# Miniprotein binders against E3 ubiquitin-protein ligase makorin (MKRN): the designs that were tried, part 24

Target 1, 323 residues: E3 ubiquitin-protein ligase makorin (MKRN), of Arabidopsis thaliana (Mouse-ear cress) (q6ids6)
Amino acid sequence: MSDRILCKFFVHGSCLKGENCEFSHDSKDPPNNVCTFYQKRICLYGSRCRYDHVRAASNLPLSSDSESLDRSISTTPSRHLQQQGDNNDGDKSSNVYCIHPREYPICSFAAAGDCPRGNQCPHMHGDLCNTCGKKCLHPFRPEEREEHTKECEKKQKHIEALKQSQDIECSVCLDRILSKATPGERKFGLLTECDHPFCIQCIRNWRSSAPVSGMDVNSTLRACPICRKLSYFVVPSVVWYSSPEEKKEIIDIYKAKLRSIDCKHFNFGNGNCPFGASCFYKHAYSDGHLEEVVLRHLGSQEGETVITDSIRLSEFLGGLQIF
Short names: E, the ipSAE of ESMFold2; O, the ipSAE of OpenDDE; V2, 0.75 times the mean of E and O plus 0.25 times the DockQ between their complexes.

## First folded at step 9 (miniprotein)

Design u2 (from b0 with E39T T40E D41N; at its last look DockQ between E and O 0.37; V2 from the best seeds 0.62)
Fold by OpenDDE base, look of step 9:
Structure u2 (fold): chain B 323 residues (1-323), chain A 81 residues (1-81)
Amino acid sequence: as target 1 above (323 residues)
Amino acid sequence: SKVTIVVTVEGDPEELKRIARSLRFLARKLGLKVEVRITENGKTITVRVEGSPEEVEWFRMLLEILAKKYGAEVTVEEIES
């Protein structure tokens, strides 16, 4: 008879592993008396602990290899071209070149805000941009007007999004995320499946946590700390979103960025990526050819959670030096 | 059965006030029975958490994140009730 130990979480109806639990879900099996605090070396009761002080045999070999790659990049020097000026005294016939109105520059002061000369300015004032309130639209360059309007609206939308984001607090540490002392920590960690705000540090630390034995590690670490909804990835953002559409845009931009980054686990075909075709990173060979996604129609409705080894999402998030 | 843990957190008095504020907020958001006491010298907080083994561990993980963020030391005592 295999000595099945009763799942302590099952006894309380709180087992997240369900049928995939390594512990028994039969109430007839003996209770788990193993001190989880002693396994973590944090049990203060010592020999007075009511639980069994069993250490898990850590057979992990310490591989030590510290190779130092010293790549010297060489500086190539830029050449000075001296152009000689010839002095030819050609006749100053005053061709009043009628400068076409399209070639007239607009007043830089009016385009920046207010012109101190007002209507007495010798320079042409641009038309008023309704978005920025500046006389920056060139009257005779419709293409520059359209470009300015598009860029100006995008910039104003971003400024407004940043302003709304200033009051957003982290659900764990209660800091105003954009007011953090360290500039690199002034980022949101967006969850795909819920709208609970986290600073990037708190959500990375959650994704890097080590739950006690008996919890499903992957489900626990992927769960929102507040509402327990599962999100497979965390999206770093400098702004908090005002709409579901804006959230989707932030996520899609981030996914597109990840698809441009080579997968360290695929390693140009020399490695094995445990995520395979579902990897967020680029699976390209050294020649630039992409891994052929064999869409195995696994038509089995059985959601076999392939317990791929615990590649913590933190390892993926830690390797992203988001400059 | 409910489990009770007592967690002692040691650190800077101002950082411990921040930790205590966050822990009380998290306890309310998670619906957990949590008592947070600050010692008279302000250098230690005692956190008593009562709940299911899962709820207690979930809260402990959040506490460790907060402690690590503020450079506070965490000591955990498990008290079965």
Scores: ipSAE 0.734, ipTM 0.939, lowest interface PAE 0.5, mean pLDDT 77
Fold by ESMFold2, look of step 9:
Structure u2 (fold): chain B 323 residues (1-323), chain A 81 residues (1-81)
Amino acid sequence: as target 1 above (323 residues)
Amino acid sequence: SKVTIVVTVEGDPEELKRIARSLRFLARKLGLKVEVRITENGKTITVRVEGSPEEVEWFRMLLEILAKKYGAEVTVEEIES
């Protein structure tokens, strides 16, 4: 029987004994990373050996290591020491494989959330993911663990945001924004400077309105219809936020998306964008060089130029675009 | 200075109920003196709005957004105090 030590040939995929192996083929059993050939003073791989060369604490026969060598020694690390003899060890087969712990699969039932075999399952169960509550984290694949953790947290946060967003009504039309018929209608229009919820269509229609003469267009159309705080852009989102940090993240993701798109008004340096430094789109010249945003400080003494840009809707050509 | 407008909104009865609900909500949120009445046949609402010229125009712009959204026609009459 196995002495509860992981088979070193199983780990390398070179165990020919399979189910008849006297060592463990369970990747959850502790590996013995100590080189047994070094313990016997017959390891021929030196620094190229993948096992730890640890001297036994009371190993007195170090002075006889040359004379302790077997008369016929297989020096390959993949050769099975139990290949010699006439015992009925079972059928030798090229189909019997040993698996490195990183390659050993985890139980798919446990990974999906419920293994009917429980503690009697013959397969390795993954470590518990605290986010989804499933035993799906492979103990020996740290890259997969990290990838699952990131994607699982992202998915869970999105689900929670959707749940929290379900009952939110537009501050103008009072419709539940996520109950609208089409995905394009099921969007919030976020304002950077306040937290009033709007459906994307109502806030866009506000921004395209025509106030009477005598009202300042910039301060009217860029203002929140409810609290009058000015916001330069409307940010579309399929979810609402529950914290200022979540709001900033939504806005930053949207800005990053738009910055990958060439601004039509900048036109690779041949045009003039009415949004200037506040524009969410990319201002790149034809060679790919980005427009330098320089803010001019009044009374500049060092030759620096600080240009203060402001958005006025009367300066915006082509009106508001859908996002 | 205060101004008063009376706005008549004509359209589909179901849509007018939605408009009226929204206008009453907006009036409370904006702190405006607004009376919203739906006619017996439900095809017309009348809206009386009192406030400063800017406040009244702000509310009128919101009313026009709702009317446009629901395909209703708007007629405005200003009544100065």
Scores: ipSAE 0.663, ipTM 0.906, lowest interface PAE 0.8, mean pLDDT 72
ESMFold2 (binder alone), look of step 9: mean pLDDT 76; pTM 0.684

Design u3 (from b0 with T4R R37E E77V; at its last look DockQ between E and O 0.37; V2 from the best seeds 0.62)
Fold by ESMFold2, look of step 9:
Structure u3 (fold): chain B 323 residues (1-323), chain A 81 residues (1-81)
Amino acid sequence: as target 1 above (323 residues)
Amino acid sequence: SKVRIVVTVEGDPEELKRIARSLRFLARKLGLKVEVEIETDGKTITVRVEGSPEEVEWFRMLLEILAKKYGAEVTVVEIES
């Protein structure tokens, strides 16, 4: 008979490893094997552990080696080691103790900002993120550290931009844009060609207006109400910019969102988009390839463009689901 | 040629105060000759605008979006060219 421990998942009909199982599926083998990692309070498999989680009930000290789970005590490198190749002859204790450092989770309380156990916590505490001040950086998962650092920096930049945006007033209604009652009202309407701030409602209402005969509707409605610079699109944003670089970033993010939406006027090459090369929407043919940028003798020569009077930007945007 | 218009804006007194404040600011910002007077009933403002036909129409369009925003009624009562 082999010196194997009875698989506890086999006993309950829940073992999915079958003949490849490292534990016995022979009911005559011993049914109990104590998890040494659990005895040290460092077993992180939980209900998925194939060893029994029991504590010593004797008068022996219940001391777990809680101070030995620090980062400096890692003895097994994770590189060049395959789980399928981890089996060895006759060492059941080694089989349980082959936990890769990357498999240890970090303490969720420390990661959220404050662990009530402090120095006495049996779980690994993450490294401090200098941006958010939380101990949430896993010491052995560099890809997760980089992901958090990038996302955390983005979040903090957004929070700082919101703080800098708090006092900005609409150039039309004079309301502080971020103090309005609803989230839908707390948006700027950014113009690409000037730096005058507007609440999204005021600038959209401007662009939906009906000027008296004698004024060119498209050039009037696309002009900034204050400085009369023409801007092709209104870009909604929950923050205002402090630099030209931040302005470009806001515009580029919005363009990227719209480029995922097929332009109904381009209609997969079967129609004419009134915005041409300046359109924010996707100009894709039926096979999925994108419209190439073409320098047309008539459409681009000396800065000339053809602008149709049949489409208002507000009506075009009003027919699409946007946020 | 110069155009003068007189418009009245009727609405809620608190919203009319906001409209009047914005119109005075816009007049200064655009360099237009505009007079804004809140009537004694507090429910009407009278706006007098003078300028070129384009300047007057530009200001009227701004006045109308403010009135729409605050649920106020706009009436053009006088045009003089």
Scores: ipSAE 0.668, ipTM 0.915, lowest interface PAE 0.9, mean pLDDT 73
Fold by OpenDDE base, look of step 9:
Structure u3 (fold): chain B 323 residues (1-323), chain A 81 residues (1-81)
Amino acid sequence: as target 1 above (323 residues)
Amino acid sequence: SKVRIVVTVEGDPEELKRIARSLRFLARKLGLKVEVEIETDGKTITVRVEGSPEEVEWFRMLLEILAKKYGAEVTVVEIES
């Protein structure tokens, strides 16, 4: 009886070798589920491995050398300066300036969190902010209360969005996008027409790929790598969105930012932009006047696929050093 | 027509494991018949792809992105049409 190991690819219907497979395609043969990478201590899957993490019992002795480096930091002593105070008894009429309650500062400790003095604090404690749980709302400054509340809510929403974004993996490279080694690569590339997450590097590399002859380059490069839905542009974001409204806000903020940037191809009127009036960038002349968008009502039903060279859009997105 | 390609990817053994994981995930997401073997030295992965010319090219483009990201070298060894 030949000890044929069952083909793992055959079990999943994904064996391309067919009858030429070195492994058994008989479902009766025992599956070898041992993780060879775990035996070599190089399994990156850990507890998520689909294979059995069986260690071969190799009795190699662990040598124990734990040297303790004890470096003592020396404490330099602070000198007491005794300044003698002279007793001049001048009758300073205590003008008790009644500081208006609005000008009284709130306790900085209570505003930062907990005041160690509690109710025995000589400073006025602010009211509790329901969003941050801090006594930071000035009782007599409604304008500062409103400003704090608005900024605090915005900040908490952003922190929560960042927290939810931590577990989002790139659909191509499977890295947790916000956990990437390089800080500049900790960005999402949002697609307008689908919700597949990509890291900015993987989606930029897709947009700059060269398909072989016979594929429509523009459609291919604009397609989502996963679902093939077309998106004309990629939006870089530090957060992943929780709602369609938040996605729209991220996109609209990005579009507004692009409209403030001068188009390198228009070049203040000295160049020709292949996108014309549909350009995401500012078409302003050197005097600051904007290019007049002649809305040519091309009423021609002929969907002239303006072969906007998609490569140029990727170069434009690559050249945006978003500081 | 159905096309089969064999592609080798050469590089760092740990990066190749990451590539192989991504390729197997992508193959499953795209519904493609893909075989990904890690060679015995761990420095090469052999990738066999079978599909339409468009599907095969789509997968090859994804493979190139992964290889480029991890500093691995891609060689197309065989094309059968």
Scores: ipSAE 0.730, ipTM 0.941, lowest interface PAE 0.6, mean pLDDT 77
ESMFold2 (binder alone), look of step 9: mean pLDDT 80; pTM 0.751

## First folded at step 10 (miniprotein)

Design v1 (from b0, 14 letters changed; at its last look DockQ between E and O 0.81; V2 from the best seeds 0.68)
Fold by OpenDDE base, look of step 10:
Structure v1 (fold): chain B 323 residues (1-323), chain A 81 residues (1-81)
Amino acid sequence: as target 1 above (323 residues)
Amino acid sequence: SQVTIVVTVEGDPEELQRIARSLQFLAQKLGLKVTVKIQTDGNTITVQVEGSPEEVEWFRMLLEILAQKYGAKVTVTKIQS
């Protein structure tokens, strides 16, 4: 009985070779875990192959050297029959396109989680990602492995940050910020100069409050409601930070986003922005060139020159000369 | 100078209880030189606040934020002491 190896592609209805398959298409043949690539000496997995590296036993028939001498019979006949049957048996050289292992796609089911076909899957399974537990790492594409690892670690860090953020309460309203009924309100308002948590609504309402005449409105509204430290802006975030570095990252991402938005007060050079070069928004002209950051020299009445990025209205009222 | 204000907040009884809890917590946490008395009566809470003008105003502003969040109506009465 020829030990025919069952075609893994046939078992899954994906064999395109049909009757020309080197492997059995009889469902009665035992499924073997033999590495077909190793049999062809093209398995790049080596010892990491999930299939058995068994060489096909070359049933070279042992030619028993039975010496039998038997005789010479000579018979000659010459018959010439010329039939030029141009059987152009087009040698369908089955171009076994040796697809390079790098060009093999990984199994999408194994990459998404568990493959229902397990080790019997005709597709190549990726290697296990230690971060997501999925067989999604392409064994022969190191670039895609590195890209997946970086993206997967970033996603995992974000999930952990979201989990830690669930128990954070607003310092004013005492609600768990991420558990608020309205999805739009499930945001933190981060202050730059302190670590007091606020829901975005409570800190916006504070910034929009009207203090009684006699309080410095600007200092009061910029103060933290709890510790009175001044923060010039509020950073909306869906996550709370576990470290100063993460806080800085959230702030820097937000500042980068604001720098991509055109300043409504600058209005492509047709307006006046009261913040000048200290504006968080983009000061671009209609042609796309940026406002030049001119360092302003301010002469004090005492003869001192102060370089400033932003002139305050109080400095103009003080009779400072602008050079 | 000390100032006393009485703030009446009108709203839903459940929302008023949340406001009252937040105000009690804020009064303890802020270290404000403000004496706060909270009385609850049905659909109203009455908050008496005594302290410096600045500290009383700071607490009033926090109360307004809480009331605005819950859609509660605020009435502020100054008591001349």
Scores: ipSAE 0.652, ipTM 0.903, lowest interface PAE 0.7, mean pLDDT 76
Fold by ESMFold2, look of step 10:
Structure v1 (fold): chain B 323 residues (1-323), chain A 81 residues (1-81)
Amino acid sequence: as target 1 above (323 residues)
Amino acid sequence: SQVTIVVTVEGDPEELQRIARSLQFLAQKLGLKVTVKIQTDGNTITVQVEGSPEEVEWFRMLLEILAQKYGAKVTVTKIQS
């Protein structure tokens, strides 16, 4: 089944785009192509619009309201004065100036969450974002819509995770982790192999303990204090998880954050990092360019001609099991 | 075999009460295989821990991190072995 909408110009024999037309030239495709901007008296394409300009019954503003909108647009920029208008349209919509739809601004009050003028506002209101409840989605700027959607969903997901994390207590000190006095104390310490919650201070103190000589240090300190499952990594997080997928995401974000931090041993090219290509921190020079890829490929592409500094054995052994 | 240690924790009485609450929970509700007696005297709590050498050491390590968290001083004495 086709997702294309029937081209009204093709139906009337007037489509000049032919094979590169964005609309369907198959008469079986649906013709429902109504322009909602025309119904709001803000369609800027006029007769060039590929959507049908069909009027809603008698709920549209008076002609003077439409003229006020046009005067507002003309007042803002002087360049509108010289452009050819679409005056061939026989209704009030013919008075709409030719401004690219992407350039028409939306009401800043509606975008912020509340327009005091409501339905009487002379400015275009953005589409409603169902996540934040604000009319901030510009109808013709898909990149802005996508950016807001990503950021808004991220913010809402974080708020929900914080709500779900509020009552979680440390398995050792029994304090509510997010009720602690400082931001540094308000962190969980995640263990990869179990789901016992710890405040970051308690689990780090556990990992730095000194057991008596009768106990194996690695199996004791890397074990969960409660269930004794071994976890080699402690991952700090300001939120707790409610699913294995969320846990993995928290861990992956932490690893990615480490890769964004300049390596102090590399020191912007002035020092030598003992971990080389296995280092998880960023190796960038003072001007921002990254250390050459040839150093990063040497260990994985044997037999190729390379231009490289000397490579230490620890670089090949840094978590790699290829030799 | 059974080992008994006595741990003295010195600190602020409010923080000592939080330490004692956590120790009692760890000893009883999380299934640690130790017997714990806690006695409070002003700015000091005395914790007697009895069990296998490994379980007693595990509990002592938990006690140490709680004391460190709340700035309390810990003194450990081995009684029975």
Scores: ipSAE 0.617, ipTM 0.874, lowest interface PAE 1.0, mean pLDDT 70
ESMFold2 (binder alone), look of step 10: mean pLDDT 77; pTM 0.709

Design v2 (from b0 with K43N R48Q K68Q E73K E78K; at its last look DockQ between E and O 0.59; V2 from the best seeds 0.64)
Fold by OpenDDE base, look of step 10:
Structure v2 (fold): chain B 323 residues (1-323), chain A 81 residues (1-81)
Amino acid sequence: as target 1 above (323 residues)
Amino acid sequence: SKVTIVVTVEGDPEELKRIARSLRFLARKLGLKVEVRIETDGNTITVQVEGSPEEVEWFRMLLEILAQKYGAKVTVEKIES
């Protein structure tokens, strides 16, 4: 049995150690109830700790070379320097620097969860955050309270979204997408125009399929395998959405990421991008200058040039009969 | 015109059970105007699909995705009626 204990910080997406973590990042490993502070000999909770006080067995071979270095520390006799205390009663006005309440740090133990000292703590405890249940809100710093609340709510929403996403099955392969053996495959492929869940692999394989001659390849490959609605984009996500607004947020974050990536078809101005200004990728020249959004004249079949400010890639791809 | 295809899928018996489960689910869910028969002989599944050329091809493409995912070998025979 692998003695690997699951990283509690990894489970909450908060492990900063990554591959250098002493604890497992495999969700199959048993949960870690071990007190990390006790392992470091700094647990102030003692027997009241909610975590197990197990020391890692350092299987360092005790090399038994107990060389008894009997260092006879010669007790040099401390000469009694009789400091004649001249009692100069200089009125040391102890400037009691009244530290403003805003300058007092909150107890890091209370902010991380419970404080072992409780009400006997010499440090100020923060107020309780209703979202995370921790005494982390500074009583005299409203700005830090607001920042923490906003980040904490965002993090809690993400944890809940991840929890709801665990039961989502791929509409093709019927696997629970987040439970796939290969970590790289634990991604959703979101379609823009429908809510059918796919694993990223099944939807990529669909988009790379070769239909028999005589089918419209573009319409077929862009269609949802289940409902046949056309979606031009597949958005990779680690979470499934609970609302249309959350779906839009995931898509918009992904589009913003694509805008930072240079368009291989524009090729720093040396190429031609069929999507032009409606491309999701960056159209920058070699000097870093961005392609100016030139108004494109679309010739209608009737010879009227419609000046369209923003041909959405969807409208452009809908009008392209790709010959 | 109706087209019949017979698809033989060869692979690991446990992976073939997963393919067959997915194909049975897809046949019910897609509302395809296809008749689908699925037989299982140890290391082989045989899938007969009858319908319009487009609907049969749509089902074949889904079968290929499943087979590719599991590393199963696909052989397709077209029976023209």
Scores: ipSAE 0.678, ipTM 0.919, lowest interface PAE 0.6, mean pLDDT 76
Fold by ESMFold2, look of step 10:
Structure v2 (fold): chain B 323 residues (1-323), chain A 81 residues (1-81)
Amino acid sequence: as target 1 above (323 residues)
Amino acid sequence: SKVTIVVTVEGDPEELKRIARSLRFLARKLGLKVEVRIETDGNTITVQVEGSPEEVEWFRMLLEILAQKYGAKVTVEKIES
């Protein structure tokens, strides 16, 4: 009649909580309450679990029996409080510990996108990732959830950028840049000072050209072949941008890659780089320490260092400033 | 002061069609600065470019990178007056 679960300690006279027990001390209440989490090795409560911890094994362990009171009823495989302990294959005693929830695997079919068993699956399904639509987020591994979320969002942004980039043609060869045969060919060469798209091969070949005598080589080769704006660096990218913010992000990622390479003009402090703070390469002395960068000097009093906005490469090329 | 060059491009006919398409586009995009005539004949194209020395050289450099990309051979000849 009662919806309470019979106290397993009361049934055998071992409950010390008496009338304050959260479980029923009414012997007519249902006693057979097997913990399925224990059988799946994810119960956290051990001997304090309100459900029975039993093993289904072909080599059934022996249980110690004791005399029962006449009013005691039990249909469970076990009525004893078992002591804490570790077990291996050779031990005669049993461990009743449940495994930690984070150790239980999630269903690989659900994680890959579709589990044919749905809610009838005997394995735990992960939480839904809103970005990819797969049930791949482990409920009890927050570090894996965060890792997936970051990586999945990054992949989705990349896929969307690729879709928006598919129709863009090189301003020189007119080929659709992302339709080229090899991954190395499927790169844009972007210029910081204009928005003309180029395939990486065309713009690099332009920068490597040999003009006939009478032309200034630097102002010719560093200029956009179409609009003639000067851009010192060519930034390779597998995607094209649709906004100035996306362009800056592409450039910043490329700068980060180049800062692991020593600048030949800086030459470990023995030379002068004409681009100073705007240079994409590493300015490190021979002992490895980096050149200190002083941003654009503003009228300040002695003893103050004023840090302002980062200097664009185009600003550097348009005028020399002390860095 | 205008100069004229004649550029002969030799290569695979399909690659030459791609080069010619790009050169016609570039000539239109730069058409206020250079005058360009393009003739296609089998395994060659002939490109006549007229304009200031700087603009003719600019166009020649674009032609050269297209030829390099498609593995075509380029021969350049300057024409007087």
Scores: ipSAE 0.644, ipTM 0.892, lowest interface PAE 1.0, mean pLDDT 71
ESMFold2 (binder alone), look of step 10: mean pLDDT 78; pTM 0.719

